# Ledger of designs, part 1: VH-VL binders against o60147

Scores and structures below are computed, not measured.

Target 1, 175 residues: o60147
Amino acid sequence: MLEKNKYLYIFRHIQTNQVLLSQGNVLKKTALFQLPYPLQKPVAPNGMRPAKLRKDHWVPLLKVEFPNESMFQSVFMQLLNYRKYRSVQPLTSDLLKLPIPVRRRKIMRQEVPNTIADLADILNKEKFPENSVRLQLSDKSDSEYADWPPSVQIDSEEIKLSRGFREKTTVDEAR
Positions, changes and structure headers below are counted from each chain's first letter, unless a header gives other numbers; Kabat numbers aren't used for antibody chains.
F, E and O stand for the ipSAE by ESMFold2-Fast, ESMFold2 and OpenDDE, each averaged over both directions (binder to target, target to binder). V2 = 0.75 x the mean of E and O + 0.25 x the DockQ between their complexes.
[cut] stands for letters that were removed.

## First folded at step 1 (VH-VL; framework fv_dargistotug)

Design d1
Fold by ESMFold2-Fast, scan of step 1:
Structure d1 (fold): chain C 175 residues (1-175), chain A 121 residues (1-121), chain B 106 residues (1-106)
Amino acid sequence: as target 1 above (175 residues)
Amino acid sequence: QVQLVQSGSELKKPGASVKVSCKASGYTFTSYAMNWVRQAPGQGLEWMGWINTNTGNPTYAQGFTGRFVFSLDTSVSTAYLQISSLKAEDTAVYYCARDYYDSSGWYFDYWGQGTLVTVSS
Amino acid sequence: DIQLTQSPSFLSASVGDRVTITCRASQGISSYLAWYQQKPGKAPKLLIYAASTLQSGVPSRFSGSGSGTEFTLTISSLQPEDFATYYCQQLNSYPTFGGGTKVEIK
């Protein structure tokens, strides 16, 4: 069998800066369970309607290419666990002083820096071969949120996509 | 002392629903995610999914979407598993298990004692 | 979906024996593997995580080794309280468990 799923696609919400992780270049509705704060209010008492996925509201943040599927799955699961761990940690005293809507906006705005820092931390812990992990960012300045290990090669060209990862890319050609 | 205490055994007819509880004590409930694991008679362990105890958002494994619902009552540090439209193949012991993560890895460090759900006519 | 295959599914042993259980993954999982012990009618108990790290309170006769796709749980000198079913679990992707190995008295 041929290798598959060695690309990690990370999306950013255009209004809230919330982040979604995806194993494919198109977001699935189930990815919305990653969000700590839903984009829509609950519909029923004691219940919450699953938020509607508006694919046009999510733009590329970065794309990661791994040497193999095993390394991809390890990093993907670790990123999900970092996000899970962060979402259940006690809030700082400074955040607790803020009204709930203001507090949530501040938390959401930190998801981009936090996700990039988490990715770098995971890659620094792993002993991947030099230049074996390739990063391509939509805004290369976002790489400054972290210190990267020798295993990481950052592409000089930024992602020029405006409709998720739907415009032609190296990954679109690979299938 | 960390403890997870589950509700007692249930005997149900096909088509009924059941709600299993898992009450946590000895730690900050919202600081650790909760997993659900199933074990059918004579079978191995099956991971069903997890729930974020701070936000209440569940994630379900393949095969456990639809009839299975994870929920919380943070005021009493309790997680719930609800199964609707019960079938004979749902007969199993259901466990809750606390998710632990640190720099060395992740694992399920504390488990509830299990709740036997028997579905028979 | 990462599949874990345990061997043997069943073994009989005597007190004092060295027992070895193997867990094989369908793809590489680095060291993200845990071992659990389950006694009849009881919940599983964590023995080992990160392939080789012993959980606090677990006797030193238990050890784990391996990385990638081949993992081993060893009990150096089996005690009466060690008769149980043992499960491996991978945490490199969404968690999956091996089929279990039942260790019974000879």
Scores: ipSAE 0.006, ipTM 0.543, lowest interface PAE 10.6, mean pLDDT 81

Design d10
Fold by ESMFold2-Fast, scan of step 1:
Structure d10 (fold): chain C 175 residues (1-175), chain A 123 residues (1-123), chain B 106 residues (1-106)
Amino acid sequence: as target 1 above (175 residues)
Amino acid sequence: QVQLVQSGSELKKPGASVKVSCKASGYTFTSYAMNWVRQAPGQGLEWMGWINTNTGNPTYAQGFTGRFVFSLDTSVSTAYLQISSLKAEDTAVYYCAREWTYYGSDTYYFDYWGQGTLVTVSS
Amino acid sequence: DIQLTQSPSFLSASVGDRVTITCRASQGISSYLAWYQQKPGKAPKLLIYAASTLQSGVPSRFSGSGSGTEFTLTISSLQPEDFATYYCQQLNSYPTFGGGTKVEIK
């Protein structure tokens, strides 16, 4: 229902550190359209092949809980716009002269700090109530990429899920 | 309009030095990198390196270290190529070329070229 | 260092002919290839970048194709002003040029 519209799930790729945004705790194949660099090289240079989504290759980066759907939609849309804006900026001349694999690796490595900085910038510009937005990270040191407004409360508990945001509420030691 | 205008031809003795200029106009000089390309008589194009017009930092291709120096004078929108201890094999036309990248691109290309400066080294 | 091999090195053609020039890279360069035209005594002029994108002001009879290691420049109907030497250039790493293809009148 409605509760599905108040959480922002942010994933990172285990090998490249590329970032994907999701409205749900399970990534959809369409999320791959957020990536400027495909995870797999195309089989044909002039052919359109959809990239394969390996859900087990994406781990939680952070989860954002908003008090209502309106705030979630505003922040999510702005974050997508920030990412689109970044993807169309010209690269520096120094970066362009690097071999393509090295250049792309440097760009990909910046997606985690950039996404966190963008999220914080959006939340600093919005006038949300104190402690109304809850942030839960897989690695709390990632919160140091930005300065957070009074509206943000960072959870003391880290996300310890190995694959996506799937939680087990019961302990099944027999399995 | 964008223009790159180079200095005139030079006749030099082996061991001398030469300084080729490339004056830019019609755009913001420091917003585009400048490349240098050499062409020996009857031969193809050979990339020599580039200079970051914002920082002044040069990068040389292998084979163009030591005797070759790229420099700038941003106050007059001019790039320079200096060759010291000239040798007969330095006889060539030297081109400056502006580096452009299109918006959102992860590539670059040389969109405008100077007319070339012929440097002849003879005893 | 990425090597580019152009073929043919020389070709003779008549006005109205379809001309095809090939450029092969020693390793994969994706679509990071440009084509230049050089007339005798003149500076090179950019024709095509990103393997297939025509530079503004270049006649539509010029086209580029290919990716990876094999690239082609095509002139669909050769004009008198097209007699020149053509060079490919890779920009996947520090730039290198092909050896050139001289297009002469028959």
Scores: ipSAE 0.000, ipTM 0.505, lowest interface PAE 10.5, mean pLDDT 82

Design d2
Fold by ESMFold2-Fast, scan of step 1:
Structure d2 (fold): chain C 175 residues (1-175), chain A 118 residues (1-118), chain B 106 residues (1-106)
Amino acid sequence: as target 1 above (175 residues)
Amino acid sequence: QVQLVQSGSELKKPGASVKVSCKASGYTFTSYAMNWVRQAPGQGLEWMGWINTNTGNPTYAQGFTGRFVFSLDTSVSTAYLQISSLKAEDTAVYYCAREGWDYYFDYWGQGTLVTVSS
Amino acid sequence: DIQLTQSPSFLSASVGDRVTITCRASQGISSYLAWYQQKPGKAPKLLIYAASTLQSGVPSRFSGSGSGTEFTLTISSLQPEDFATYYCQQLNSYPTFGGGTKVEIK
């Protein structure tokens, strides 16, 4: 199996806490389609232009290492489906009573705990061997958003990178 | 370019119903909230409510519950405002307005005049 | 709802004049205030958002200031195309608009 297909990379936005999923340590522009709200307003003399993916605005949230490609594919696709399901749910009456800016900040801020909870739920439903899935977080306290199954080993070493999963990561802006 | 194009003016009798459309183009329809704003003749702007274009969930201001319905057809990037049991005080220009990043109304439809007269 | 009071309701000015319009909120709204320009028979046009940020394409003679409960829109040198009605709007809660300020030619 190819080593590249064993890792799930999860990024968070430094200002909004919005989350992006990637199978590589470099974010592609198409990952922005995962977001319900645009990160940047297009600004150009000729009118509307596509939003720019800025690598310096995304930091590592967590990295998941799977034993094989099959387990990676299963979890990655399920996590995308959980994320899509959440985006379609009606807003609660409590959220609708909040001022628009406060409401949106609260929704965006919840993407980190929601993504972590969804990942744990998927891993709890799968039948993976004990200590077969390795989790490495940028902030270990984020692991407290969920109860993890015996298949998960949380790495004592935190991710030290401040921007993306590689310092000076090249962003593929064409794809 | 971003455009919001609204349906034409309507002349209705009290008790009738009207449905105003707002067709969006030049952007991803489901990425921006749509607001409705009313302006009675010679009066100021009055916010009526908004609809989440991703979920279809509407929120109405206090004075616009009951007779007013916000809806969407995402397949044609169109938002709708329906008013039932029309009253003379509903006579106004109705605007749709997109809520841009930073929570302001950056693009507006041209307005639809609804006149309610016996 | 948060009430917005604009002053003056009407003003007469000449081309080249400095014009200031005030918007006062009934409670604190931080910087969640926008200014719109409306000409007769036309939809409103966004001029300023976040109290002081100029919208792309809006002339630099327009500026906004303030935070909390007191806000101002300034036109440094009034031009013929600036004769219009101006509205403030708060977005800290359910949106509300001020009553408008009509700027008339002197």
Scores: ipSAE 0.000, ipTM 0.469, lowest interface PAE 14.5, mean pLDDT 80

Design d3
Fold by ESMFold2-Fast, scan of step 1:
Structure d3 (fold): chain C 175 residues (1-175), chain A 122 residues (1-122), chain B 106 residues (1-106)
Amino acid sequence: as target 1 above (175 residues)
Amino acid sequence: QVQLVQSGSELKKPGASVKVSCKASGYTFTSYAMNWVRQAPGQGLEWMGWINTNTGNPTYAQGFTGRFVFSLDTSVSTAYLQISSLKAEDTAVYYCARDLEYDFWSGYFDYWGQGTLVTVSS
Amino acid sequence: DIQLTQSPSFLSASVGDRVTITCRASQGISSYLAWYQQKPGKAPKLLIYAASTLQSGVPSRFSGSGSGTEFTLTISSLQPEDFATYYCQQLNSYPTFGGGTKVEIK
């Protein structure tokens, strides 16, 4: 009784802290469409080029196991909508005072705490059965970005893969 | 093989200008940002800024505006650091360093040039 | 700018020793910290980025840990080629480096 797509794989960029959501344990190039910046050049205020998919630059942040595909799809789509909502909010005065490259980096780095908080918010809103959603983190301290509902079971074992959800990917490997 | 090769040492008088080169090979020059890092004799490392090798747009750290100019010649895969109105406190080894991240600026530096010593004395 | 304080500034050690270097940030930087090795007369070499990720080609005896404001570089069994100055670097704002830790032979 194996259902397809009951796992949400969440990746974090090793430098920028940008987050990519994936239905599979291998990140696809189309995941780049989740990034808040357009895929055209120039895309940043200072002419910075958009990130390219190098799989070795994306490490596991957390893995979420849902009881079934329907619950997975609901949470996955809600997370994407939360990210879209955040991208259209006005910048705070504190951020507007920063140089453009520093401002962009700070916004991108907030994606990890924001994604974790959003996930918890969605799960607190949904009435899932107790201990039905399993959460496995690469760093358990990241769970402290949010309060989790009774439906969530946090795995005592951290994700031990050094890069991605696949062994042996190196930071110098070409995509 | 990725290499960054810098120009040779320079001895200048106060008020002169200097232009240090950093020639890249073994990768697509315009796909990685180039950073500049300074190290005064016997001192630690100080980040000066970076230049987007695709657009030519520089970003300078506080303290390195005005007299310091980052530029490129993409036809020869070379980045340049120009320092005008040289002062004694500009005496340092200047390094170019490639950003770790493809098509992005991360602020981590995976490959470094060998360094160029600029000495400013009367 | 974010200030990084390294301790100790100097340490003497023997081959085979376990060496620990600490880097403290003036404000939270999450895991946006790198470690570099610099040998006399040479350019720095990236050892670790994102606080704990080992750069390709760097020996496994090097490891990094920490998050927020306190970070550690550990060399589990010091080798002759490891005598060098080590620098931490943050990128949670414009990059800044620590003051360096010189590891000298006993």
Scores: ipSAE 0.000, ipTM 0.468, lowest interface PAE 14.9, mean pLDDT 80

Design d4
Fold by ESMFold2-Fast, scan of step 1:
Structure d4 (fold): chain C 175 residues (1-175), chain A 120 residues (1-120), chain B 106 residues (1-106)
Amino acid sequence: as target 1 above (175 residues)
Amino acid sequence: QVQLVQSGSELKKPGASVKVSCKASGYTFTSYAMNWVRQAPGQGLEWMGWINTNTGNPTYAQGFTGRFVFSLDTSVSTAYLQISSLKAEDTAVYYCARDEYWGYDAFDIWGQGTLVTVSS
Amino acid sequence: DIQLTQSPSFLSASVGDRVTITCRASQGISSYLAWYQQKPGKAPKLLIYAASTLQSGVPSRFSGSGSGTEFTLTISSLQPEDFATYYCQQLNSYPTFGGGTKVEIK
């Protein structure tokens, strides 16, 4: 489905604010490998279940529509590189002074503003045609984490917040 | 190749029933909602409703409750539209069209249409 | 239901002409508007979605613009294969279609 490769779906965790990127509207378990701080940890063979993707805990953060697959692939790859870069950066002195659980919580909370800023930075560098990229957010105020280039059209309508990756519903269409 | 193939034309008497099929191929059937659209001769397009292909739950537009039934057979990737107690005003081409959950805010693939003629 | 008023309902044009079709919504629909082309005896074909995004495989002479309640489909240089009926559709609520614009040769 080449047409599906024109959409970038970005999800956030309802409790930790960690972010996952997806080429499709459904998250796969392998997406969890994007996370520097796993939501669940492996335990002894006789212990709890292994780490698992819990779809009800991930909600849409934003959806990006590109005019073609080439632009999608370029931006998607660059965004993954930005996330990789952030994961290997040395921690600031302020963060190092915090206990590990507090430190991790603070770092995780920053993934939403960081991802939005990174996306805007990539789009500013690429110089795409005016209004060629459509951005739709679940919370429009999140767009304030960045300055957007003329290539971006921010949809005035927000994505309806859902606690699961539910299909398009009549409730969403009847509003 | 993604396509939706509908059953052939039907000629029915008032009061009869008809069942139109729409067979999907080339994609994951349950990843897309299936919509039904009606077009009376010489008239415009009219949305009838949709069915959730994952849950089987139908939703009908106002004016298409009662005599119209949407159903699925996921084992053969097919959606159905059944119209009971046919009236002359039901004469139209009926289209099925897919709509991607979360992805497309549009009907990107359509069936070829099924002409249902109701006359005495 | 959200009503879409499409104008004109009919227009005559020549090959090479610039054609503009307007679609007005009874209430705000953001950019949830699609445009379709339908030729006689054929199913509709998606041209544009999200008000201004061109569907893959659709010629670049087609373009869409607008947001909120006023939308426009433009064909920059009409070709023989473009003589058809065009429909707008909103997907902000239960889908509804405009009345259609028939583009005929002069």
Scores: ipSAE 0.000, ipTM 0.448, lowest interface PAE 18.6, mean pLDDT 80

Design d5
Fold by ESMFold2-Fast, scan of step 1:
Structure d5 (fold): chain C 175 residues (1-175), chain A 122 residues (1-122), chain B 106 residues (1-106)
Amino acid sequence: as target 1 above (175 residues)
Amino acid sequence: QVQLVQSGSELKKPGASVKVSCKASGYTFTSYAMNWVRQAPGQGLEWMGWINTNTGNPTYAQGFTGRFVFSLDTSVSTAYLQISSLKAEDTAVYYCAREDYYDSEGYWFDPWGQGTLVTVSS
Amino acid sequence: DIQLTQSPSFLSASVGDRVTITCRASQGISSYLAWYQQKPGKAPKLLIYAASTLQSGVPSRFSGSGSGTEFTLTISSLQPEDFATYYCQQLNSYPTFGGGTKVEIK
């Protein structure tokens, strides 16, 4: 699974605001299966989503640096669990009153605030040493979606990505 | 209220350069991709490429590399198409179009700018 | 690139006629196909997206069907304002457009 990594990257989709979690600054096509609402309809016969990842549709939301790999792994797994828990919760009456396309759009737009709140909740639950976790946000105002514990040091430096994200969008290899 | 307004028509000589603007209003500019589409006189629609309005990174279709440059000025919610070393074959209406994703239905272009006619004559 | 072949390239019809335009993709594009209407001197207007979903404000006489490689746009009862050129577009990969179908009065 996880080898030797202490960084969590979270990306947001520029159009839908859906969120992807990644270890390191690499996005894999399989990360698309994290989405509650797929970007593309599945192609029969296996029901899998098309293997197309447009990397420049995704921008960094935040980067978290942990003291060590075990802390990263614990937080990362908990965050995935929080997201799965949310996906099975009953929809509110307000959302149920909306047409399906409008309802999905509203749910997708909530992923950024929800993911940030989930991350903060996990970090508040863990008793990490003071200033041991470094949080970088692309937009510092996103830190206001949650109350952060003393273990978190918030930085205002820009998140740097690998050269792969500066290059051309990855296209589908259906051929 | 959501609209794209393009700059006026241009008449240029071969070898000149032109810069077409596309000003967005009524929505958050950086939340949607911007596409460029060309239509030569009496011809069909041809996709030129797109620009990520949040990162500024352009992607060009084959045939539109080199002389064509997509850029942005996010402070005024405007996208630009620059064509250098103009050729007669560049004579066309150039459209900007917003790429909107909605409810996993896939992408489509809406709205479109009104188009900018670029005429290259010698 | 994915090629879209549109047929017919031209058709002549009368008000009240049922008009059918087809669009064939060179490879499977699921339902990632849109239809646009373009009137002379104007920008294209979105009619249908996701192969069969009617855009808000578009008259119900327009309908789309198909998936995979075969798609159809139907106008059930042609009106004077429907005389235009129609284009299909795929968005499963880098966007490509069909060659267009000009619908003209008889």
Scores: ipSAE 0.000, ipTM 0.477, lowest interface PAE 14.2, mean pLDDT 79

Design d6
Fold by ESMFold2-Fast, scan of step 1:
Structure d6 (fold): chain C 175 residues (1-175), chain A 120 residues (1-120), chain B 106 residues (1-106)
Amino acid sequence: as target 1 above (175 residues)
Amino acid sequence: QVQLVQSGSELKKPGASVKVSCKASGYTFTSYAMNWVRQAPGQGLEWMGWINTNTGNPTYAQGFTGRFVFSLDTSVSTAYLQISSLKAEDTAVYYCARGWEYDYYYMDVWGQGTLVTVSS
Amino acid sequence: DIQLTQSPSFLSASVGDRVTITCRASQGISSYLAWYQQKPGKAPKLLIYAASTLQSGVPSRFSGSGSGTEFTLTISSLQPEDFATYYCQQLNSYPTFGGGTKVEIK
């Protein structure tokens, strides 16, 4: 039986802690459009086309399984809207007092707590059935960044990906 | 010493195209955004858009879609502005300006400007 | 889409004067406002970012204040090199500039 897309993957960058959202276990280079201008070394070979996505630089933060594609799409779109809203909000006076490189590093490191808090807020706002949403975290302590509604079941298992997202390391993640 | 150096002035006829260059030096080109700002003779500043120098993705302000193209060559730390089907109202000084890595709309370093004159 | 209105559009002042320029936004932009100085025939220079933070290398006689929709640039004691046009710019959305304030010698 063919399954419709009902999985949300969230990835974090190993150096900057920036976050990317993905519809499924495959991270495409178009996902880079989600980022503000990154603090990265020049990597484009000819400079005229977009830089290649380095999949080995992104690790899974969490995976969410929804009961159906409609719920997935609703939550995914709301999460993108929350991130857009955050990008245009004023910086706190404490952040503005920091040197620019330090400030940007601090802001980027907050992407993980912010994304987790936003996801939880959206799920608390939606009145999904009890235990209908499955949340799997690479580090279970990250669940402490938010209070989760009864609709969410937090799995104790870590997301175990190796050598990027093209490998079929688990049947569930390949399908 | 951080600087942006733009190409020389251009005199073009209506309907022609022009390509303005902006060469960066003294910093890591792909770590900063590049903005384009226009100033018509005797007028104020008008933001045209920006290009992400790491990904090559341009963003255009309303009014600068279609005829205006932002591009770059990261191997020589240069950004380009191309204007096609030139009109008289395109006569202006065009500036490139460096945007910060996260707050890419704060423009701390500017090119000297390129005057583009469109006249019959 | 956010409009910035500067006042006055022009002012005449003497060396040593306190000069105040105002920028009003059509909607709330919090502290996402910058001030630029442009001398004749030259590119603009960033003076102030985040409404009130002085850019490195800019003289301390320049200061910015305000938040939301009302912003002010102040030059506490005008110097000969300060005669220029000043622009505010918002970045709470796609950037827009104010119409400019020309400060000239009396």
Scores: ipSAE 0.000, ipTM 0.479, lowest interface PAE 13.3, mean pLDDT 79

Design d7
Fold by ESMFold2-Fast, scan of step 1:
Structure d7 (fold): chain C 175 residues (1-175), chain A 117 residues (1-117), chain B 106 residues (1-106)
Amino acid sequence: as target 1 above (175 residues)
Amino acid sequence: QVQLVQSGSELKKPGASVKVSCKASGYTFTSYAMNWVRQAPGQGLEWMGWINTNTGNPTYAQGFTGRFVFSLDTSVSTAYLQISSLKAEDTAVYYCARDSYEWLDYWGQGTLVTVSS
Amino acid sequence: DIQLTQSPSFLSASVGDRVTITCRASQGISSYLAWYQQKPGKAPKLLIYAASTLQSGVPSRFSGSGSGTEFTLTISSLQPEDFATYYCQQLNSYPTFGGGTKVEIK
């Protein structure tokens, strides 16, 4: 029998620190819709611009294993909603004072700690059974961005996922 | 030319199983995810889930857990939908659809599955 | 799941008419909305993605607008081949479709 989907993979951009979520260990170009601005111009209220999707520029940040598909779907949807909510918040006055390139770099750098904090917040609210959610990180020190509930078990082994993309857009194939 | 060609219509009794195929051509099969969409007679479109064609990892919508199985045979660029323990409520046209960067850009012609005594 | 409500569910129109279909989301979906056309007995066809981007090969009389929770599909001058059912779809979370809008002659 085939295993039901129970894994969430999170990737980060090596230069910008922008974050993408994936159901599998390979990023799809559709994951770019998760980044906080519409595909059409203008930019989102927070002033961010997405990184382009290139396989060697995105590395795994963390992997989450859930005991069942229902829990995976609940957490994944909530995490997407947290990220959308962040994208529409007004910029602080301190950020507005910064030159645009500096502002973008500062906002993008925060996506990793923000995503990890959001994940922990969701898991704290969901009241899952003790040790039912397994978290595996590429860099274990990133777990320090949040306080984890008793439901979370952090794997002693760091993630070794280093697979690139196989997906291409129709535009890439046409040109 | 991108094409998705599905298997022919099926007439089944309640409790039987059915396996619908979706053969892709005109593109690299493992570069695009495959979605399944159901449409009951006279009803709207209902997303069932998708399968990552590179990893084989399926994701099912809430209404489609248990009796529904997505699988692949990458050697022949084909995706499969298997439904077990068929019920009358499973009577529908089942579509496969390619998940490009943008959206569901290419669709199969649909497979009508009729479940009746 | 995010619910999409389409209105009207049915409309009657003549060739040359301007037709507008609305899609409302139960929560904010930014611009992660697509529109599909389905003719009787046929598979759906992608018309518009990212709320307002026209798919290659789709006539310019089709346009989409909106963001957040309210979206519209407009056909500026309805043609005979446009009589069909239209569906919106969101991809801000797990995909869901609207209930459809059937556009019929007269």
Scores: ipSAE 0.000, ipTM 0.454, lowest interface PAE 15.5, mean pLDDT 78

